# Designs tried in a protein design chat: VHH binders against b3qqe0. Part 12

Target 1, 332 residues: b3qqe0
Amino acid sequence: MKINLDRTSSGFCIGVQGTIHVAEEKLNQSGELYCLGDVVHNEVEVKRLEALGMETIDIPAFEELRDAEVLIRAHGEPPSTYETARRNNLAITDTTCPVVAKLQKTAKMLHQLGYQVIIYGKKIHPEVIGINGQCNDEGVVIKHPDLSDEAEIAPLDLGRKTALISQTTMDVPGFYELKKNLEKLFAEHGHRNPGTKSGEWMAVRDIDITSEKTGGRAMPELVYKDTICRQVSSRNGKLRDFALANDCIVFAAGRKSSNGQVLYSICKDANPHSYFIEDVDEIQPEWFVGENGKPVESVGICGATSTPMWLLEKVANYIGKTFGDDSGNPDA

## First folded at step 1 (VHH)

Design e09 (framework vhh_5c3l_4)
Fold by ESMFold2-Fast, scan of step 1:
Structure e09 (fold): chain B 332 residues (1-332), chain A 120 residues (1-120)
Amino acid sequence: as target 1 above (332 residues)
Amino acid sequence: QVQLQESGGGLVQPGGSLRLSCAASGFTFSSYAMSWVRQAPGKGLEVVSDISYSGGSTTYADSVKGRFTISRDNAKNTLYLQMNSLKPEDTAVYYCARPLYKSGSWYQYRGPGTQVTVSS
C-alpha cells in the first residue's frame, strides 16, 4: 500500500502559522502565556502548546484576569474584548490574521454606513463573533444558504439597505447560493437596487466602502463582498483531485474547524472512502480493505488549514507501520 | 518517514567543547520546533534545549544554561548543539528530537543518539 501525504495543499495557512509562531516565541521567552480560546481549532496542536506552558482561557476567566499577557488568536476578537483588556491592565499580543482584520474593518464601515450586515457563517464561531462585534452585534448570521432555517432569517429587515459578507472559511459555492436566494427574497418582498431588472446585488471593493468618494456618491442599496479567504478556497479543487487520486483518504482536522468540515465534505463527495480523524487513535483497520476484501493500493493523507504538518506525518507513519509498510507481509 | 541522525559526539576533557549536528529528513523541518534531549547512564531523559521552528526563540535546562547553544539551518535541514565548558555530569547519549505531544510522550521522533563522554 502506497501512502501519499498532501504536503502542498494541507497544513497551516499563513494566518495560523503567524499565530503559532508568535505563541511559540512568547512561550520560549517566558514559559507562560494565556490564550483566549483555542489557539487553533485542533486539539492535538492545542495540547502541544499547553505542554510548552500555554493556558487556554475562556471569556469569563479572561474577564477576571488582571495584570497578565494574553494572546489574541488568528480568528480575531470583538471590540468588547479589547475594552476588557484595557480595564484589567492586560497586555494583548494580537495575532489576528490580516485577512480577518480587513474583514472586521469592512463590516464596521458597512455598519457605520447604515447597512444591515448579513454574515454567511456560523453564529457561535469566534471569527463571526468578532465580525458581528464590529456591527454592534446587529449582524444577521446565516449558515444555511437555501434560507431553510427560519430562525436565521427572522431578523432580516427586507426594507433596509443590506450588505452580504462571509466568514473567511466558508465555502464559495454556498456564498453565491446564499446571494442568489437573498436577491430573490429582497426583489420579491422588499428592497431592490435602483435600476436593476433582476434585483441583483452589486459587488463592492474596499475603496468603495472606505474612500471619501463614497460620501460624494450614494453607494448601491444592496451590495456584497466575497470575503472568503483565497488561501482557504484554492484548496478545494486541489483536495478534490487529491481525493480522486487515492483509493481511500484519511483527513485529519479538529472537530471545531469550520474549514476542516468544508474540506472534508469535498473529499467525501469526491471519494466515499474518506474518513475524518482528530488523531491516530480513531483510525480503523477496515478503512484499508477494498470492496474485494484485499488491501487498498493507496491511502491519501490530508488536512485543514488548522492541521499541523507534524500531525499529518504522525498519521502517515502510524498507517505505514500498522497497516501496510510491513516488509514481512505474506499477502503482498 | 521521519528520520533524525545525530553526529559529533565523542570523548572530551572537562572544560572542552563539542558541536553536535542532526540531519533531518522525511518531514518539513522548517515547520517544527526541535529539541536536544539526553540520557545519562542509569537516568531518565532530560530535555537539554528547545528551539522554535524559525530559530528566533530558544530555551535551556538550568544545568546547561550559559554553556550550550542550540541553533538550526532550515535551508540544510540541520539542527546544532554547541557545547562549551563541558562537565563530567554532561556525559550522556544525546538525541535529536522532534517534539510530538501524545499523552505526555511528545518525544516519539528521535534519532539513534550520539555518545558524549566527558572524562574525569
Scores: ipSAE 0.000, ipTM 0.091, lowest interface PAE 23.0, mean pLDDT 82

Design e10 (framework vhh_8dlx_2)
Fold by ESMFold2-Fast, scan of step 1:
Structure e10 (fold): chain B 332 residues (1-332), chain A 119 residues (1-119)
Amino acid sequence: as target 1 above (332 residues)
Amino acid sequence: EVQLVESGGGVVQPGRSLRLSCAASGFTFSSYAMHWVRQAPGKGLEWIGNIYHSGSTFYNPSLKSLVTISRDDSTNTLYLQMNSLRAEDTAIYYCARKGYSSSWRFDYWGKGTLVTVSS
């Protein structure tokens, strides 16, 4: 049985790598560190860092904390978190992903320019809470691109100038489906200002939003910016191809990872012999037996942007030693 | 039948080193993560560290400079090397196996070996 480890499209993105590296550095220096929320949506990695002295805390515990150092994870936090930290004399080690930090600045500037900000995303996701905080929690969060959820669209004011942005880990097709359906909704039912030349939603660039001289004055009433992280979205097609290339797929991710659930569904759709695990202890021997009763010829190992490469290597090594014909070379 | 048997405990003087062993049987030892846990008199359980089947080790930060965990898969044996022993290291030391069904769950424990650090 050949073991193929997906090293090119699986494992931590740059932002998550940065957060983990800073956490490890701090723990090596002091032996203790608070982290607000799960450092990454992967329980195995959280437990590893907790063994090194990290303590995961929630918002109620954070609000009661005094005179301590707290790590802000890659997802970012709303302004209210920083206000609490200042008030409680908490030292912030801020590891917000640069892509997320840029997105938060974009949302803030669009809100300050008077735009109604629509966020393609999941309302309870930490990144979305951070983004919406930059909009004074007045952003309209839409998860369903077909506009089928009436509760999601109820807050929309079709008479306001409006900007569409996205949570970094959402799907690109869904974003453009949402844009198309919003264009139709605003065209059919919107109340636009006299003198507007076009009702079309127009792409804007960072320079258009952040220009000091114009302050966004040149921007149209209906705008969008595709803020989906391409380091993440480019993985979808590569992962489908990887799943098709192997007889069996073992997919490792945290169950809380929204990207992990999406990527696993892509694997499962491409290859029905795909199995989700959080760690090696969930692996079942029967997964590696083909329909003819013989061992499968290839096993693909892959994961989400929240999955550390060391865990994928651990999975490959475990399968190779436990079920493979050769105890060496656990990856292709 | 899964069995874990600790050995190597005893009375040792402060500042000395001691190596504990755990003999495993009844399962494929090389496929499991193994842990060391201790309990001092009148105290709760304290996790010392673990070693994965790959050989990767993780330690309680307060103990990292004082202990080393290793394994010999050819003899199904887990080891805990302790250096610079102090009176507060007096405890019953347990080895434990990590189960398949959840993270941080121990499905089998040894009976423990007593280490007494005294002059």
Scores: ipSAE 0.000, ipTM 0.104, lowest interface PAE 21.5, mean pLDDT 81

Design e11 (framework vhh_8dlx_2)
Fold by ESMFold2-Fast, scan of step 1:
Structure e11 (fold): chain B 332 residues (1-332), chain A 118 residues (1-118)
Amino acid sequence: as target 1 above (332 residues)
Amino acid sequence: EVQLVESGGGVVQPGRSLRLSCAASGFTFSRYAMHWVRQAPGKGLEWIGNIYYSGSTFYNPSLKSLVTISRDDSTNTLYLQMNSLRAEDTAIYYCARHKLTGYYFDYWGKGTLVTVSS
């Protein structure tokens, strides 16, 4: 059995790598560190850092905490979190991903310019909570791009100037489907950008939002900015190809990882013999048995942006030692 | 002043084991994570692994099954146990003190040479 480890499109993105690096350094210095929420949506990695002295806390525990150091993870936090930290004399180690920090600033400025901010995303996701906090929690969060969820669209004011942005980990096709459906909805209720025949919304860049030229003059009433992280979205096609190239796929990620769920579904759709694990103890011998009890010819190992490479290598080593004679080329 | 002194290198036959030591002085050894790093002739630095002051260890995955890092805080000594040595393990081996922010290391020893040869 040949073991193929996906080294090129699996494992931590740079934002997650930054958070883990800072957490490890702080734990090395003090042996203690609070983290607000799961440092990464991967229970194996959370348990590793907890063994080093990290304590994961929730919002109620954070609100009662005094005179301590708290790590803010890559997902970011709303302004209310920083205000609580100031009031309670908490030292913040802020590892918010630069992409997320920029998105939060974009949302804040659009809100300050009077736009109704629509966020393509999941309402309960920590990143979306952070983004919506920059809009005084007045943002309209839409998960279903076909506008089929009445509760999601009920808060929309079709007479207001409106801006569409996205959670960084959402899908690009869904974002543009949502934009098209919003264009139709607003146009049918009499709201269009002047001079647009089909009710088209205008693409804006950060410089358009922040510059004195744009901020000092009337911006278009209906705008959008594609804020989806391309480091994440570019993995979808490569992962599909990887899944098709192997007889069996072992996908490692945290169960809470939204990105992990999306990427695993891509694997499963491409290759029905794809299996989700959090750690090696979940691996089943029958996954590697093909026709008439013979071993499969190839096993592909891959993961999410929340999965550390050391875990993928642990999986590859475990499978090679337990179910194969010699490991194949793990870099294939 | 911080001082790190590696020892235990030498000529060793392929397939054998070797234990390297690093004697630390000039700082509170028990409060710092420590690293092992190597450099093969004509090549760049390769990180081997680290050990936190709590005793937790992390390894370069390509070397994980072949090395073990340990420490003795009572003698201010760091150890690297190497098993199943190969010709490609020929290198100068350095111990390094973990830097608290921005960079991985701040102080290094002068290194000890390991030559794997028949």
Scores: ipSAE 0.000, ipTM 0.104, lowest interface PAE 21.9, mean pLDDT 82

Design e12 (framework vhh_8h5u_2)
Fold by ESMFold2-Fast, scan of step 1:
Structure e12 (fold): chain B 332 residues (1-332), chain A 121 residues (1-121)
Amino acid sequence: as target 1 above (332 residues)
Amino acid sequence: EVQVVESGGGLVQPGGSLRLSCAASGFTFSRSKYAMGWYRQAPGNQHERVAIITSGGSTNYPDSVKGRFTISRDNAKNTGYLQMNSLKSEDTAVYYCAAHYGSWLRTYDYWGQGTQVTVSS
């Protein structure tokens, strides 16, 4: 059985890599570091860094902290976090992903221009909390693009000028499904003109948001900006191809990873012999037995943006040692 | 007031097992920044760290006890534990529980009074 590890489209994105690199440098220098929230949505990686001296703290603990250094992870934080840090004399090592930082600025500017900001995302996700903080927590967070969740759409004001943006790790098809359904909802029940005969909302660029008077025109009252990270979303096609190229797929990710759930569903849709794990302990021997009762010819190992390459290597080594030779199949 | 109190020490034969308990008051594990650690000191020796569990549940052990000792916590009982297996005469010491606010590498430590573990035939 051939073990194929996806080294090119799995593992940390550059933003997560930057955060982990800074955390490791700080731990190497001082042997201690506070991190606000899980440094990455992967429990195995969090435990590795905590073993090196990192302390994961929550907001209540952060608010009590004084005269300390705190790492802000790639997901970003709302303005209130930085205000607390200033008040409590905390040194911030800010590793917010540049894509997330730009998204927060976009949300802030749209809110300041009077737009109702709709965020395609998960309300409790740290990135969404950071984005919504830029909107004074007045953003409308929608996870279900078919508008089927009445609680999600209850705060929506159809009489306001409105802008749709997205959490960076959400799916591109869902974003455009949500946009289409919002276009219909506002056309049928709203009081704002999108500026088009088709009723479609207009895409806006950063320059339109920050400098709409410079050689351009006023922004329409109903707009959207596709803020999904393409470094992450471009993995969808590559991962589908990878899943199709192997007899069996072992996908490693953290339980809390929204990107992990999206990418795993793509694997499972392409290859029904796809299996989700957080660590090697979850691997089942029967996954590697084909219909003929013999070992599968190839196993693909892949993961999410939150999955470290060392974990994928650990999985590959475990499967190779346990199932990878003529004598080593434990299924017996 | 933050306090920790150890229990479960005693005399055990080589190869035996003991479970130490650390009862916490003045803070809660599920809603606090406190890491917990177990330390030991034998007569004539300096204190030695034997286990750490962070607020997130991550654990760390020195090579001298790795594979033999397991640290855990029960948030509902507000109690930490040290399971000691395959005990050796060299494990004889007074065992201390500590609560660490912030870094387990020195800040705001709260120490118990210790519990004696003796491994002897």
Scores: ipSAE 0.000, ipTM 0.090, lowest interface PAE 22.8, mean pLDDT 81

Design f01 (framework vhh_nb_b201)
Fold by ESMFold2-Fast, scan of step 1:
Structure f01 (fold): chain B 332 residues (1-332), chain A 119 residues (1-119)
Amino acid sequence: as target 1 above (332 residues)
Amino acid sequence: QVQLQESGGGLVQAGGSLRLSCAASGSIFSDYAMGWYRQAPGKEREFVATISYGGSTYYADSVKGRFTISRDNAKNTVYLQMNSLKPEDTAVYYCAAEWSYKGDLYDYWGQGTQVTVSS
């Protein structure tokens, strides 16, 4: 059995790697560091850093904390978090991903320009909470691009000027499906950009949004900006090809990882013999048995932007030692 | 529309220092992470350092403690201060402007500037 480890389209993105690196440096200096929420949506990596002295805290614990250093993770935080930090004399080490920080600025400016902001994303996701905080928590969060969830669309005011943006880790096809369905919904209720045949919403650039002199003045009433991180979306095609190139796929990620859910679905759709794990103890022997009880010829190992490469290497080593026919036999 | 122009490369002896500059031609500088990559002879292009529009920095392990990335937002310029240079640092250095520095497709690249470290 050949074991193929995906080193190119799996593992930490820049934002996550930067956060982990800063956390390790702070822990090496002082042996203690608070982190607001899970440093990454991967319990194995969280436990590793906790063993080095990191303490994961929630919002209630953060609000009671005084005179301490707190790491803000890659997902970002709403303005209320920074207000609490100032009041409580907390030193903030802010590792918010640059893509997320830019997205928060975009959301804030759209809201200030009077747009109803629709966020393609998951309402409870930390990144979405941060983005929505920039909109005074007035953003409309939609997860289901077919508009099938009535509760998600109930808050929409179909007569307001409206802007569609996305959580960075969502899927590009879903974003454009949502845009198409919103165009239809608003047009059916009499709201269109002037001069459009099919009720098309207009793409806007950052300079259109953030210009203090002219930015929002010439913008149409119904607009969108594709804010999905290309570090995530560019992996979709490569991961699909990787899944197709192997008989079996073992995908490692945390259960809370939105990116992990998206990337695993890409693997599973391309290769039905794809299996999700958080760590090696979940691996099942029957996954490596192909047609007619014969061992599979190849197994691919991959993961999310929240999955450290060391964990993928651990998985590859475990599978090689446990299920590889020639592993540990020098004569084979 | 975004043009990146590197400068400051050249020949330097081991243990020496160089400062690379990258001038971005305007309106998009503050909206992107700025980074440095290098390509050594016979190797693929590798990451060196990046700086967010808000000033957060990230470094490759091979250069950490020796190189410092910084930006001057008033001049639309990013810098790479290279100290304690080693022969292994010999490469063409590229400036990049990108939504995220880590990916297979980068938004904008400069033409590169040669750094040669001798002993």
Scores: ipSAE 0.000, ipTM 0.115, lowest interface PAE 16.7, mean pLDDT 81

Design f02 (framework vhh_nb_b201)
Fold by ESMFold2-Fast, scan of step 1:
Structure f02 (fold): chain B 332 residues (1-332), chain A 118 residues (1-118)
Amino acid sequence: as target 1 above (332 residues)
Amino acid sequence: QVQLQESGGGLVQAGGSLRLSCAASGFTFSSYAMGWYRQAPGKEREFVATITRGGSTYYADSVKGRFTISRDNAKNTVYLQMNSLKPEDTAVYYCATYDEHGWSLDYWGQGTQVTVSS
């Protein structure tokens, strides 16, 4: 019986996983660590880390903190946070997600190149605050893609070269609706990309924006980059594929989790031999016997976006030791 | 129970056309935005097209002008008309529903293979 652990469509995204791992290592070394904001929106995981010595703090508490170690979570922070840390002699453990860090670098470079940066997003969201900080807080944040909120569009300078980017968790339809409406708005002002008949905005890549080579880049005046993260939004399809690839599925999540119930339904619909658990004590030996009375050849372990990987690993190890004499490693 | 079933994939010569269909059931189809995504071997799943509950359509730049997304609420079906196909369009094509706010993908179909030869 081969045990396959779903590391790509189950549990926290890689950025959050990295944050949790670093937090655990720090707590093992020093026994204390501050975290600026909730490390993850999972109360069980927050309480687990707090039991290891982590203290969750807000911005006012952070500003008063001195001579301490602070974890920066996956969402990232603006430059002002790092300046406060320097001033207050705080040691920063920075776990900003690589996707978010790349987005912040992209925003900074676009701003430095003289682009007016439009950010599709929520102005008060921590990620957007971090991105806009890289633009000296001069970015134009738009939440309503139909441009119906005049306060959102009031700061727009329709004569400036402009770049549209997005908060990683925004909706793809809204991003392209916003792009279409901005194309119309800027064209009505007479600002069109040279060489385009309709004034269409041009897609650019990170490498085009951040290249430091002397060969030069000639980016158009009106550009966009679709920065919405597909790793999280594509999980449903990956989970369905994972469920189809195994003879039996063990799905771990909290029973009251709406996300957990939805994702479990995806597994169950794809594979009728899917079983829901909150912890290992619910696992039944009968689940690993096929209809022909022989042991199943593969067992897939997966969970909700709110399920920590340590729980999935615990489940995989339990099954391997208790029911799987012929199984491989938990993740292979 | 939400079900999405794609059809219409197959092998086609470069410059040819295919029409994909996605039959939906188990939810109030007319209340949700629908999308098409694709995944080529060794690549991430990428956005292709979306159609809102109100009928507005949006496309990835790589397919704009060649592909057309449409919906038939009476038949609970979303379509992708693919014209002027290129070898680079070779991928498994997935139908998907968005949540009520259009913020995240809720459900996926199992996919249909499109292969464009040159």
Scores: ipSAE 0.000, ipTM 0.192, lowest interface PAE 19.0, mean pLDDT 81

Design f03 (framework vhh_nb_b201)
Fold by ESMFold2-Fast, scan of step 1:
Structure f03 (fold): chain B 332 residues (1-332), chain A 119 residues (1-119)
Amino acid sequence: as target 1 above (332 residues)
Amino acid sequence: QVQLQESGGGLVQAGGSLRLSCAASGTIFSENAMGWYRQAPGKEREFVATITWGGSTYYADSVKGRFTISRDNAKNTVYLQMNSLKPEDTAVYYCAKYGDTLYERFDYWGQGTQVTVSS
């Protein structure tokens, strides 16, 4: 019986998984670690790490902390956080997601090139706070792509060269709706790209923004970069494909998890031999016997966005030992 | 913030049809799957159907082939077309919005709308 664990479309994204792994390594070495903000939006996982010696702190507690090691979580932090750490002799373990780190660098370079930076996103979101910090908090954050919120658009200077970027977790249709509405607004009341008769916005690549050669060639007045993370936006499709690729599916999540019920239904629709569990004690031997009494050839293990990888690994180990090679079962 | 309001419930005879609507207000987010749940008296709340932003649909086995979920993204509205209704479909129906992002989690619920199917 082949046991397949879904590491790409189940549980935490790769960036958060990296953060958890680093936290565990640090706690194993020193037994003590501070984390600035919740490491993940999962109370069980936070409590598990706290049992290992992690302490979750907020910004006021962080500002008073001295001579300690602090984990920076996957969504990133603004420059002010690192300045406080240097002043207070804090050792920073920085686990900012590479996608977020690249986005912060992009925002910084656009701001340094003199662009007014528009961020499609939620102003109070931690990722957006980090991105806007790279723009000296001068970025214009727009959440409503139809430009219906006057408070969001009030800071716009239609006479400035302007760049549009996005929080990584926003929706692709909304980003392009916002771009369309901004093109109209700037064409009617603001600047246009050099060499055009309209306020047409030009797509730019990371190499255009961060490359010394390309930046030196004078970029257009109105630019945009689609910075939305495609790994997150494709997850439901990948989970469906995973469910189809296995003879049966064991799906692990909290029973009251709203995401868990939705994602389990995706698995169940794709593969009728999908079963929901909260823990290993719910697993039934009959699930691993196919139609006609033949043993299943593969079992897929997956879970909700809130399901930690350690639980999925626990499930995989349990099935392997109980129904696989270690069981003495002919199905192994 | 995000607010969900259901409508369209009522009394219907077995074999009949009803269309439920759920109007959402507030911010639309990436990975904003919308769904319907139901709860019969003395039972736990159970999943009925879900639809992704892009239109992919998933159904509970008990309603597959009879119910159709759809959405109008311009109106921030999700619909549940219920055909061939059975007495066992009698329940309070709840609209829900699910986030699957790790940075901002949404589990938002409406107040529910009663559906009663007579024999």
Scores: ipSAE 0.000, ipTM 0.237, lowest interface PAE 13.3, mean pLDDT 79

Design f04 (framework vhh_7yz9_2)
Fold by ESMFold2-Fast, scan of step 1:
Formats: sequence, C-alpha cells, structure tokens
Structure f04 (fold): chain B 332 residues (1-332), chain A 119 residues (1-119)
Amino acid sequence: as target 1 above (332 residues)
Amino acid sequence: QWQLVESGGGLVQAGGSLRLSCTASGSIFSYNAMGWYRQTAGNEREWVAFIDSGGSTTYADSVKGRFTISRDNAKNTVYLQMNSLKPEDTAVYYCAAFREGYDSTWEYWGQGTPVTVSS
C-alpha cells in the first residue's frame, strides 16, 4: 500500500503557525500561559500545549481572571475582551491573524457607515463573535445560503442599506449562492441598487470602505465584499485532485474546525472512501480494504488549515507500520 | 516569540548614507503597517517614516526627500534608506509594527539601533 502525504495543501497557515510559535515560546520561558478558548480547533494540538503548561479558559473564567498573561488566538476577539483585559490588569499576547484583523476593521467601518452587516458564517464561531463585536453584536449571521433557516433571516431589515461579508473559512460557492438569494429577497421587497437589472449587489473594495478620497461618491445601498481567505479557498481544487488520486483518504482535523468540515466535505464528495479522524486511535482496519475485498493500493493523508504537519506525519507512520508494506516486520 | 530585530546603525559622516533593516516574524509583518521612529537624549520619541500594508509611504517633514522606507515581504524586512545625513539626524532609531483591525494601538517595537552623524 502506497502512502501519499499531502504536504503542499494541508497543515497550518502562516497565521496559525504564528499563534503556535508564540504560545510555545511563552511556555518555554515561564511554563505558564492562559489561552482564551482552544488555541486551534484541534484537540490533539491543544493537549500538546497544555502538557507544556498552557491552560485553556473560557469567557466566564477570563472575566474573573486578574494579574495574568493571556494569549489571544488567531481567530481574534471582540472589543469587550480587550476592555475586560484592561480592567483586570491582564497582559495580552495578541496573535490575531492579520487577515482576521483586517476583516474586523472592514466590519467596523461598514457598521459605522450605517450598513446592516450580514456575516456568512457560523454564529458561535470565535471569529464570527469577534467580527460581530465590531458591529455592536448587531450583525446578522447566516449559515444557510439557501435562506432555509427562518431564525437566521428573522433579524433582517429589508429596507436598510446592507453589506454582505464572510467568515474567512467559509466556502466560496456558498457565499455567492447567499449573495444571489439575498439579491432576490431584497428586490422582491422593493429594495434594489439603482440601475441594476436583477437587483445585483455591488462589490466593494477596502479602498471604497476606508478611503475618504473615493468618498466624493456615496457607496451603493446594497454591497458585498468577498472576505473568504484565499489561502483556504485555493486548497479546494488541490484537495479534490488529491482525493481523486488515492483509493482511500484519511483526513485529520479537529471536530470543531469549520475549515476541517469544509475540506473534508470536498474529499468525501470527490472520494466516498474518505474518513475523518482527530487522531490515530480512530483509524479502522476496514478502511483499507477495497471493494474487491483486497487491500487498497494507495492511501492519501491530508488535513485542515488547523492540522499540524507533525500529526499528519504521525498518521502516515502509523498507517505504514500497522497496515502498509512495513507493517509485517517492525524489527527489520 | 514575536520580534523586531534591527541592524545597520553606526557612525557615518555628514552627507553620507546608511540603510537600517528591521526583520520581523511573518505574522507581525504580514498585512501590518511598519514604521521608523527616532529618539534623542532628553526628547520624546518622534515618528520618521511609515509604510502601510499596501505599500503606501508617509514621511516626517524633517526627512522628506532624504529618507526612503520600503518593505521586502519575501524577507519579512522593512528598510529605512537614509541619504544626505545631517548631524541633527543623530538618534537611536526604532522599528515599529502596528496591527490593523480591532485594536490598532497595539504595537511591536525593536530594541533600537544608534546612528551617529559626525560633522
């Protein structure tokens, strides 16, 4: 059985690498560090850092904390977190991903300009909580691009000027499906950008939102900005090709990873013999038996942006020793 | 550990040139605005030059036309090219990085590098 490890489109992005690197250095210096929420949505990596002295805390514990050092992870935090830190004399090590920080600034400015901000994303996701905090928690979070969830749509004011943005790890097709359905919904209720044929919303750029130089002109009432991280979205095609190139796929990611769920869905759609794991103990022997009852010829190993390469290497080594060509001779 | 590491300072004669370098960690450098500040004994730190994440530059009036700030994203490095140096440019020069987004007042600072311009 040939084992193919996806080294090119799996594993930590630069933002997540930065967060882990800072956490490790702080722990090596002091042996103690609080992290607000899971440092990444990968329990194996969280447990590794906790063994080094990191303590994962939630918002209630953070609000009671005094005179301590706290890491803010790549996902970012809302304004209320920093206000609490100042009040409680907490030393903040802020590792918010620059892409996320820029998105938070975009959301803040759209809100300050009077736009109703729609966020394509998951309401309870830490990044979305941070973004919505920049909108005074008045943003409308929509996960289902077909508008099938009445609770998601209920807060919408169809008469307000409105801007659509996205959580960085969402899918590009879903974003544009949501835009199309919002265009239809607003147009059916009499709200359109002037001069549009089908009620099209206008794409806006950072310079349109932030620059008073482009201000000689008012922005349209109904706008969108595709804020999905291209480091994430560019992996979709490569991952699909990787899944098709192997008989079986073992995909490693945290259960709570939004990116992991999206990327795994792409693998599963391309190759039905794709299996999700968090660590090696979940691997099942029957996954490596083909439709003809014989061992599969190739196994592809891949993961999410939140999956460390060391974990993918651990998975590859485990499969090779347990089920591959080298499994029959551990002492040779 | 997130660090700004400065180099290139030293002694130079009036009319001469120096290039200061500041190497940052990738996550400090990416999408962040970078700047150079200087401080003389008994005075507050003053801003010299600024480059935003898009590459747009701004300069203090005292250095316009003489100093150039630039960034090399492949090397995670920001540069300050100082030409036509004057004795009054003598100072400790600091590299700074500013995060965009929620809290733009959060800053990273280098250790400082001394520049002495002799007449």
Scores: ipSAE 0.000, ipTM 0.106, lowest interface PAE 17.2, mean pLDDT 82

